VH-VL binders against Uncharacterized FAD-binding protein C1783.01. Designs and how they scored, part 36

Target 1, 263 residues: Uncharacterized FAD-binding protein C1783.01, of Schizosaccharomyces pombe (q9us28r162to424)
Amino acid sequence: YGIFAAPILDVRVLTNPGAVKRTYNLCLDISKYPLLEGKDWKIGGSFGIMPPNSDAEVLHLAHLLKIPQHELYVTKVLRTNGGRWPTIWGEDKPRCLYTSLYHIFKWCSDFISKPPTKSLIRLLAEHTLNPVEKSVLLALSDFRQDESYCRICTQSCVTLPDILEAFPSCHPPVDHLISALPQLMPRWYSISNDPSLANKRLEMAFTVQEYHSPNGQSRTGICTGFLEDLALAFLKARHDGSLANKKFTVPMFRGVQQNPFAK
Short names: E, the ipSAE of ESMFold2; O, the ipSAE of OpenDDE; V2, 0.75 times the mean of E and O plus 0.25 times the DockQ between their complexes.

## First folded at step 16 (VH-VL; framework fv_ozuriftamab)

Design j3 (from z1 with light chain R53K L95W; at its last look DockQ between E and O 0.92; V2 from the best seeds 0.76)
Fold by ESMFold2, look of step 16:
Structure j3 (fold): chain C 263 residues (1-263), chain A 123 residues (1-123), chain B 106 residues (1-106)
Amino acid sequence: as target 1 above (263 residues)
Amino acid sequence: EVQLVQSGAEVKKPGESLRISCKGSGYSFTDYWMHWVRQAPGQGLEWMGIIYPGDSDTGYNQKFKGRVTISADKSISTAYLQWSSLKASDTAMYYCARLGRDYWKGSYPFDYWGQGTLVTVSS
Amino acid sequence: AIQLTQSPSSLSASVGDRVTITCSATSSVRYMHWYLQKPGQSPQLLIYDASNKATGVPDRFSGSGSGTDFTLKISRVEAEDVGVYYCQQYSSYPWTFGQGTKVEIK
């Protein structure tokens, strides 16, 4: 059960051009998806999309951590003693991994969709030079006092990059940071058609999730933002006639949930 | 071959200014933190502060803040430690040291050191 | 600040002796390094991250430990091993060194 790069066959905008909320329909080609024998797709079933962090977010984080761009892409062989890291879907066994910091930040680490944990904030405090900045981070990480953490980190949608920008004297070691970050999780979507009857096409709809950062700048959810970027790029390529020379894919895998209405 | 070459020994009087240097070669100077470490006569090592030459991001051990200035000139791959007014207590050996980078093992040692600059401040 | 205490503060050894140096921290240390300062020289990296030998370091040197207690060992000391050995933590600012262990050959 690897991740499948499903080609986008069509995009339809489901909301009017000036609408505040934006909803799209995607048609995906799943004809080459490696199904196990005896398994099939069901209408109303589910599938997972594994959204990567955007390149812009990965490069921004690397800049905040003072990682040169060429170091970001250096491939290294890692050996594990077991477990499923760096992905949640891998086999629980010893492995030899070929990866880079870029790949881990792009596909494996969630530094955007969740606020940093108190444990992560403690790590950041330990690696903060300025004593005033350090005292603030220590207070946020205090397990005996949740008020400041809830107000600042949870309710204000604070991310790791937001903290690194707000605390410029914080320089955490990258390996410890990677160990402390949660893994990226798939986002689940419903299949809106019966792919067995529709030429192995999978249709889905999504609405762009928007929220605002602490300074009021608009942000999109990681998965729906990723899907919107693909959808808009597809529509632009279709409009300007370059669609045949480009490939648009969605990283996805089949869900195991049954659709009670299809059976 | 990574090398850190420091300026020569200095003999100064109290109240004089001084800038000592550390030139890095054999590596990408702007991509590594540079640290300063002092060793007073007959004593151990004390960490003084850091600079990231790529953007001049600078930090100090609070013990030495206000006593020294750390700077760098990336065009000539050189870091500096300077005093505006020396005191006799500034008599020490001063080392520059590069912070190593191994993002996969957390190995942030001082992997290369300069030869040291002896600063003697006496009346 | 994390304080590091080395034991012993000095020792005298004969060539071929086994030498053991300890470094104790006041709180847990994730990144502990060891340096050797030979007479008249600058410090040089010996062991990083508790147990990894730096490039060019002879096999007679080894490091171990975790948490608050770390050890450097020389399996058979040689005349060239004379100098002061320092442990150093990178886990919390300000960074600190142990007071040093002076090794002399007799």
Scores: ipSAE 0.622, ipTM 0.837, lowest interface PAE 1.9, mean pLDDT 85
Fold by OpenDDE, look of step 16:
Structure j3 (fold): chain C 263 residues (1-263), chain A 123 residues (1-123), chain B 106 residues (1-106)
Amino acid sequence: as target 1 above (263 residues)
Amino acid sequence: EVQLVQSGAEVKKPGESLRISCKGSGYSFTDYWMHWVRQAPGQGLEWMGIIYPGDSDTGYNQKFKGRVTISADKSISTAYLQWSSLKASDTAMYYCARLGRDYWKGSYPFDYWGQGTLVTVSS
Amino acid sequence: AIQLTQSPSSLSASVGDRVTITCSATSSVRYMHWYLQKPGQSPQLLIYDASNKATGVPDRFSGSGSGTDFTLKISRVEAEDVGVYYCQQYSSYPWTFGQGTKVEIK
């Protein structure tokens, strides 16, 4: 699998100021996308965007984990014995990666979009100092206590950072945490225009998803937030005349599934 | 060079208060967890508690909770262990130990230890 | 709490002998370390993460194991290896040590 950095050609804001939801339309240049032989863009098909976590979220997590900033950015050689970690791309094989904790949290680990698994919560419980907090986490991780888990974690969209905030005596080992976290996965979007008829332009509309943490703080979806940031940056650059000196791209790839009914 | 230097031996009576210290040097004191480990005479090692000097985040072995207080003064790179009221059973060698870390290898050993502070509590 | 039980509690060996110390945990342990406390000294890190030698540790020391069973081996014990060996787990609070294995030289 290859990730293509699709240049943003245009950005339109589709919602009015003050709207409850913010919706944007991006025009992506896919003219240089390396399509495989026999493959084409089809209406009804899909494409994937590979978003990173925001710097704010990464730094916040690092703070909660008490990772000094100077260590966060240290580059290390990571050798895997197999599998696809830390990326789902490529073959299942041993790999040699040059990376950092920052990079792993930024691009590889999903610690926001999904509630922590019971297994992860169990891990957290094992590394919780306060016995009361520990007991609560153990209860949440108990497979016999699904109601509590669903109510607290799934229905309330509780994230790892939320748990770490709520349980201040929880100090999981970072390596184990990273291993336990799900991979950051691509977000899929439908092809709604025919790029072959649109000068190899891919139009995509997206609405920014907003969530609230248990404490009421607002957060955006990983991908829609990422795209919004790009959109706003693009608009700003266009406004101040600096667009020619900046590069705005979306990391994307063509989907493997196509609409069988598309002509 | 990383060094942990602890305060000198103490001889106390039951009921007395005591604070012993552990000064770290040769590393960023605020960025590493400091642990206290007890060793009663002729006995093994027993983990007591932990502190992160950067924000004074503390935790205790429940066995010692309420009996001891762990604190730190980051301005002088010093961690403390204190008792409000000593008991004879508190007689032991007390060690401070830095928790090392390797986020990549999953290593979290006590990589450096103080020389120990002998506390003797007797009537 | 995870309990660690070492075996043996004590042993006496001759210089050059092979020494084996085991540490058994009541639950699976991800992080296991070994320390040596020489007579009159502070504990010192010997093996970390079950099998890695700390800096300055001679090659005659080795560690192995996973799950609940861990082993420390000295291929050829020397006089300087006298002391008490402790296993320690970091996998669950409260952190715990084995009861120690006293190694003496005949």
Scores: ipSAE 0.799, ipTM 0.900, lowest interface PAE 0.8, mean pLDDT 92
ESMFold2 (binder alone), look of step 16: mean pLDDT 93; pTM 0.944

Design j4 (from z1 with heavy chain I50M; at its last look DockQ between E and O 0.87; V2 from the best seeds 0.82)
Fold by ESMFold2, look of step 16:
Structure j4 (fold): chain C 263 residues (1-263), chain A 123 residues (1-123), chain B 106 residues (1-106)
Amino acid sequence: as target 1 above (263 residues)
Amino acid sequence: EVQLVQSGAEVKKPGESLRISCKGSGYSFTDYWMHWVRQAPGQGLEWMGMIYPGDSDTGYNQKFKGRVTISADKSISTAYLQWSSLKASDTAMYYCARLGRDYWKGSYPFDYWGQGTLVTVSS
Amino acid sequence: AIQLTQSPSSLSASVGDRVTITCSATSSVRYMHWYLQKPGQSPQLLIYDASNRATGVPDRFSGSGSGTDFTLKISRVEAEDVGVYYCQQYSSYPLTFGQGTKVEIK
């Protein structure tokens, strides 16, 4: 199995405009999905979506790390000596990878939905110039106590960009930072219809997950935020009469993929 | 190709002000950190601080913070090191150095150095 | 601050000798670099990230090490190798240099 770009055929808003939650139904065209012989889609089954980070979040992180925009998109050939990096689906063997910093931040690194680890925070502390800022980061990274880390980083939904903004004298080496970031994980969703009865169309529903950052700013989950952006763009194109000139796709897969970003 | 050209030698008295310069050429000046390194007569190298000319973000070795000011004028691709009141102990050779970078292989060495500016402060 | 101690502080070598310079750090260093300052010149990058030769550096120069202990070697020293060698870390601010190793050629 590879990652399939499923076209969106229709979007329905399931919640009233004033509702607290926002819920959508997506109808996806899976007629061209490459199923293995003897396999099929099942009612109530599941499928995976590989959500990217938004371009806004990638550009914001690049700005915080002082990565010039032209360097962000430069494609390089990287050689590994083993392991599955940069994705959870990579083969555990030496490989040549054709990628860019943009691709790594867009599709492979989770710097939004998971708080920085203590080891990552220690790396940040070592590359922090201001003594007060450094002492705070060292305390957060202290393996002998968890009180400050749990209250500030995990319970307050702190992200790597939040730390870089709060500690402006922190200038970490980008290559080490990339190796220390968690990998993006797929999100699994339930199939809400019978695709064999619906002419190989898959329906799924999702509710946008919201939470608040330490400064009170509303944030969405990576996958449901990505899906909402697609849904709203589709609805706008339908309302404006421009739908026939546009394509909207969801990167999805039915089963375990050997190397999701190899296809 | 990449060149860092510094201003000429200076002879000053204690209490005087001074600004020395480092002009970078042959690369995108605003996209690299520029560092200052001093070398007292007969002594080794000592890191002083840095500036990112793209946004003027500066950082100092605490030993020199408040003693010098690091700045840049990106319109003429020039970084500056400035004293408001020189001391005899400021007598040294001062180098600017560009911080190299490779986001994939790492490293971050001082890959290019200016020729140095000798500052002599004596009564 | 990470302190770097080089050994020896000075040495005198004959052309063709093997020269070894060590750099010991007070804590682990991820990015260690070596520079040569020839008489009357600015420092120049010799080895970066412990073992990579800078552009134009002859293959008689090699670097090795990790953690707290790093080594620069000259397999067959030449007259032009005279000067002061410095190690430098980029793993913790403030950035620091070793005290230098002066190499004289007889």
Scores: ipSAE 0.735, ipTM 0.888, lowest interface PAE 1.3, mean pLDDT 87
Fold by OpenDDE, look of step 16:
Structure j4 (fold): chain C 263 residues (1-263), chain A 123 residues (1-123), chain B 106 residues (1-106)
Amino acid sequence: as target 1 above (263 residues)
Amino acid sequence: EVQLVQSGAEVKKPGESLRISCKGSGYSFTDYWMHWVRQAPGQGLEWMGMIYPGDSDTGYNQKFKGRVTISADKSISTAYLQWSSLKASDTAMYYCARLGRDYWKGSYPFDYWGQGTLVTVSS
Amino acid sequence: AIQLTQSPSSLSASVGDRVTITCSATSSVRYMHWYLQKPGQSPQLLIYDASNRATGVPDRFSGSGSGTDFTLKISRVEAEDVGVYYCQQYSSYPLTFGQGTKVEIK
């Protein structure tokens, strides 16, 4: 699979100012998308967007993990022995990647959208100094106590940063943490227009998802937040006349699954 | 060159207070955890606790919690270990040690050690 | 707490002998390190992450192991290798050391 940087041709705000939810429509130029022979865009099909974590979230996590900023951006050669990590793209094989901790957190690791696994919580517990905090984390990681885990982690949408903030004596090793985190996965959207009839334009509407941390802090979904930022930046550029000098693209790819009833 | 230089030997009586120091140089003092490890006479190494000088975040071995205080002055790249009331059982060699890190290799050893501070507590 | 037990507690070897020290953990250890404390000196890092020699450490030293069992080997012990060897784990707080293995030369 390859990621295509689809240019944004237009942005429309579909909700009124002050609305409870914010909804946008993006028009993407897919005219240059490298379709495989015999493949076409179909209504009812899907496409995936590969969003990054926000810089704010990455830097916040780095802060919680006490990663110095100057080390966060250092480029290193990462050699894997196999698998697909840190990317889901390509075949299962050893890889040599030029990357940084920043890049890994931004593009490869999902530490926001999914609750920490019991295994991850166990890791955190093992690296927690306060005995009370440690006991709580151990309890949460106990497979015999699934109710507490579900209530606290799943239902409350607790994230890794939330845990690290709530348990200040927790200091996990960063490499182990990264290895334990799930991969940042694409978000899927349905094809609701026929690009072949729409001058190779893909229309997508999305509503910004909002969540609240246990402490009440507001956060957005990874993908919808990412798209909103792009949308707003586009609108701003259009307003100030700088749009021609800027490039706005959405990292996307055509889905492999098609509507079986689509002609 | 990374160096950890500790304060000199101390001879104290039970009940007295004491603060020993560890000065780091040759690296960014605020960016590395500093640990304290003690060694009683003829015994092995025992981890006591740690401090992150950048924000003074501290962690303790529960065995020593409440008995010792770990602190740091980042302005002079110095970490401290202190007692409010010494006991005879506190007689030991005390080492400060930097926790090294390599996020890519997954390495977290004590890569540099101070020369040690001998604390003798006797009546 | 993860307890580390070294074996043997002490040994006496001749120069040129092979020496093997083991460290057994009560739980699985991801990060195991070895230190040497020479007489009258501070501990010094010898092996990190089970099998990597620290800077300046001769190639006669080697480490191996995973999970709960780790081994330090000296292929040809020298007089300068006299001291107490410690294994240490960073997989769980509190950090812990083995009880030490005293190596003497005959």
Scores: ipSAE 0.881, ipTM 0.955, lowest interface PAE 0.5, mean pLDDT 93
ESMFold2 (binder alone), look of step 16: mean pLDDT 95; pTM 0.964

Design j5 (from z1 with heavy chain G59A; at its last look DockQ between E and O 0.65; V2 from the best seeds 0.63)
Fold by OpenDDE, look of step 16:
Structure j5 (fold): chain C 263 residues (1-263), chain A 123 residues (1-123), chain B 106 residues (1-106)
Amino acid sequence: as target 1 above (263 residues)
Amino acid sequence: EVQLVQSGAEVKKPGESLRISCKGSGYSFTDYWMHWVRQAPGQGLEWMGIIYPGDSDTAYNQKFKGRVTISADKSISTAYLQWSSLKASDTAMYYCARLGRDYWKGSYPFDYWGQGTLVTVSS
Amino acid sequence: AIQLTQSPSSLSASVGDRVTITCSATSSVRYMHWYLQKPGQSPQLLIYDASNRATGVPDRFSGSGSGTDFTLKISRVEAEDVGVYYCQQYSSYPLTFGQGTKVEIK
């Protein structure tokens, strides 16, 4: 699949200041989207957005992993033997990629939206030096103790960074960690307007998802946070008259599933 | 050139305190984990603990926890291993070793070693 | 802790002989390294990640293995290869070494 950089034509804030939740509407220009022959935009269909992790999250993770900044941005040639890693896009084949640790964490690895798997926790436990901390992580990774895992990791929305912060003696190898992390996946949205009747504009509303870490720190969803940042940047540019000199785009692609009953 | 230079041999009595040092040069001292490894006479290598000089994050082999303290002074690129009260069983050669890394290849060997510090504890 | 057991504990070879040292782990190891400690010297990295020669290491040294079984081979041992060889794992803390294999020349 190809990712299309859809230009943002308009942004509307749908909620009042001070609202518990923040909701935005983006108008995307899909007039130049390269539709395959015989394919069209249909109400009830879907499209995917491929968001990156925020720089703040990436840098925070890098800090927890004690990756120096100068090494974080070094470009390397990554050769894979097969599969789709580090991206789900394209064919399952060996690849030669120019990338960096930053890029991998930014665009390829999901270390925020999903709780660490028991396998990942086991990996972390194996690289934990404090015996008490290690024992706790081992217990969490035990398949026989699913209740604790669900309560602590799933219900509490614990993330990799949360674990690394809570277990300071945990020092996993970065490469192993990257290999163990799930791929950053697209977020799906429904087509709620008919672009063919709307001058090839795609309207999308989204509400910013907010979560709290175990320590109470607020965080946003990867995608909704990403979109909010774009929305706010757009609004700011519009306000200061710099919009013409800036480009705001959303990385998106048309979904493959269509509503068979859609007109 | 990366070099780890350790302090000289020590002869001590049981109960005495001791601090030995390892000075790193030729690389960013604060960006690499430093490990301590000991070798008792005629024995193999035994891992003791680690320190990250950048923030002094430390961890220990449980066998040595509470008996030794690992520290670092990043201003002079020096790591330390110290005892508050030595035992005869602490007699050994002590090595500092830098943990190398290659995030892409998954390489984490001890790529550089100090020359070792012989500590002899006897009555 | 992952225990590493080397075999043999000691061997005596003639110059030019092939030498094989094995290292067996109690559990699967992702990162295995080999070190040589020559008499009176500090350990030095010989093989990293099971099969990669460290800088300056002659091609007569080779490493192989995965999982729990690893092997270090010297195709043609030389007098300068005398010392104690150690395998070491970085897959789990605490880090551990094999007990060592002493290599002597006849």
Scores: ipSAE 0.617, ipTM 0.833, lowest interface PAE 1.0, mean pLDDT 92
Fold by ESMFold2, look of step 16:
Structure j5 (fold): chain C 263 residues (1-263), chain A 123 residues (1-123), chain B 106 residues (1-106)
Amino acid sequence: as target 1 above (263 residues)
Amino acid sequence: EVQLVQSGAEVKKPGESLRISCKGSGYSFTDYWMHWVRQAPGQGLEWMGIIYPGDSDTAYNQKFKGRVTISADKSISTAYLQWSSLKASDTAMYYCARLGRDYWKGSYPFDYWGQGTLVTVSS
Amino acid sequence: AIQLTQSPSSLSASVGDRVTITCSATSSVRYMHWYLQKPGQSPQLLIYDASNRATGVPDRFSGSGSGTDFTLKISRVEAEDVGVYYCQQYSSYPLTFGQGTKVEIK
């Protein structure tokens, strides 16, 4: 399994202008998807969309961690001592993996949709110089008491970037931070299109999920926000006649991809 | 070739001000944390604080906070350690040290050190 | 703050001897480094992340350990290995060094 860039063939807005919720339909070209022998696309089957973190979020995190932009894209070879890759269903053997910090933050690490774990907050506390900031982080990370953690991190939808901004004396080691971050998880969808899948097209609908950050700013869910951005860009390109000059794709696949540092 | 060149030895009296320097060359000065480490006569090493010259983000060991100022001038690739009022207890060798940056090996050692600046404070 | 205690505090060795220096921490250390300060010189990096030799460091130097207990070994000491050896942790601020181990070569 790998991430397949499925071209968008069509977009339809399913809700009226001014509706409370925004819902779209996407039509995807899967004609070139590399299927395993004996597998095919079926009604009621599942496919995953692997929503990346936005480049803006990746660059913002890199800035907070003081990673120079040119270092962010340096490709490195990682070697494994065996194990199955990219999923637990893959062949079990040693492998060489090519990746970058950008790829890890873009595709592998969930630093937006999930609050930092207590263990991650403890790592941050250990690398915090200001005593007041450190004491707050230690209290949030206390495994014996959950009140502060639930109120601030879970209920307020706090992200890792929010913590790094609020605690400017916190300078964690980047490699340890990556190994402590949760894996970015796919969003699963059911196949419900016509039986003539021989045309190699999939249709799916999604509704944009909204919530508010601690600053009161509106945020969208990672996957539906990503899909809406693609949908609106596609519709704009169709309206202004530039569609043939642009490429719109949805990253999809069957299986699970894990963070290289978390293997 | 990475090189950290510090200013020369200083002999001062209590109450005087002093700024010593550390010039980095052979690498991207603004992309690495610079640390200051002191060594009192006949004693071991003691960490004082850090600066990221790219944005002047600075932090101190609480033992030295308010006693020294760490700064940098990125236009001349130079970090500074400064006292507004020296004490006799500030007599020590002062080193600048670069924090190594290898995100893939998972380590952050002091990979390069300046030659040291001896500061002597006596009446 | 994580305190680091080295053992021994000093030693004398003959050229060709094996030397073992230990560093014990009051709390678990994720990143432990070793430095050598030769007489009249600034410290130099020997071992990083417990076991990796820095560039240009001879293979007679090796490091091991995890958690709270770390070891630096010199398989066959040379006259040039004289100086003070320091361990240093990068797991919790403030960063700290061991008190040093002075190695004299007879």
Scores: ipSAE 0.644, ipTM 0.856, lowest interface PAE 1.8, mean pLDDT 85
ESMFold2 (binder alone), look of step 16: mean pLDDT 93; pTM 0.946

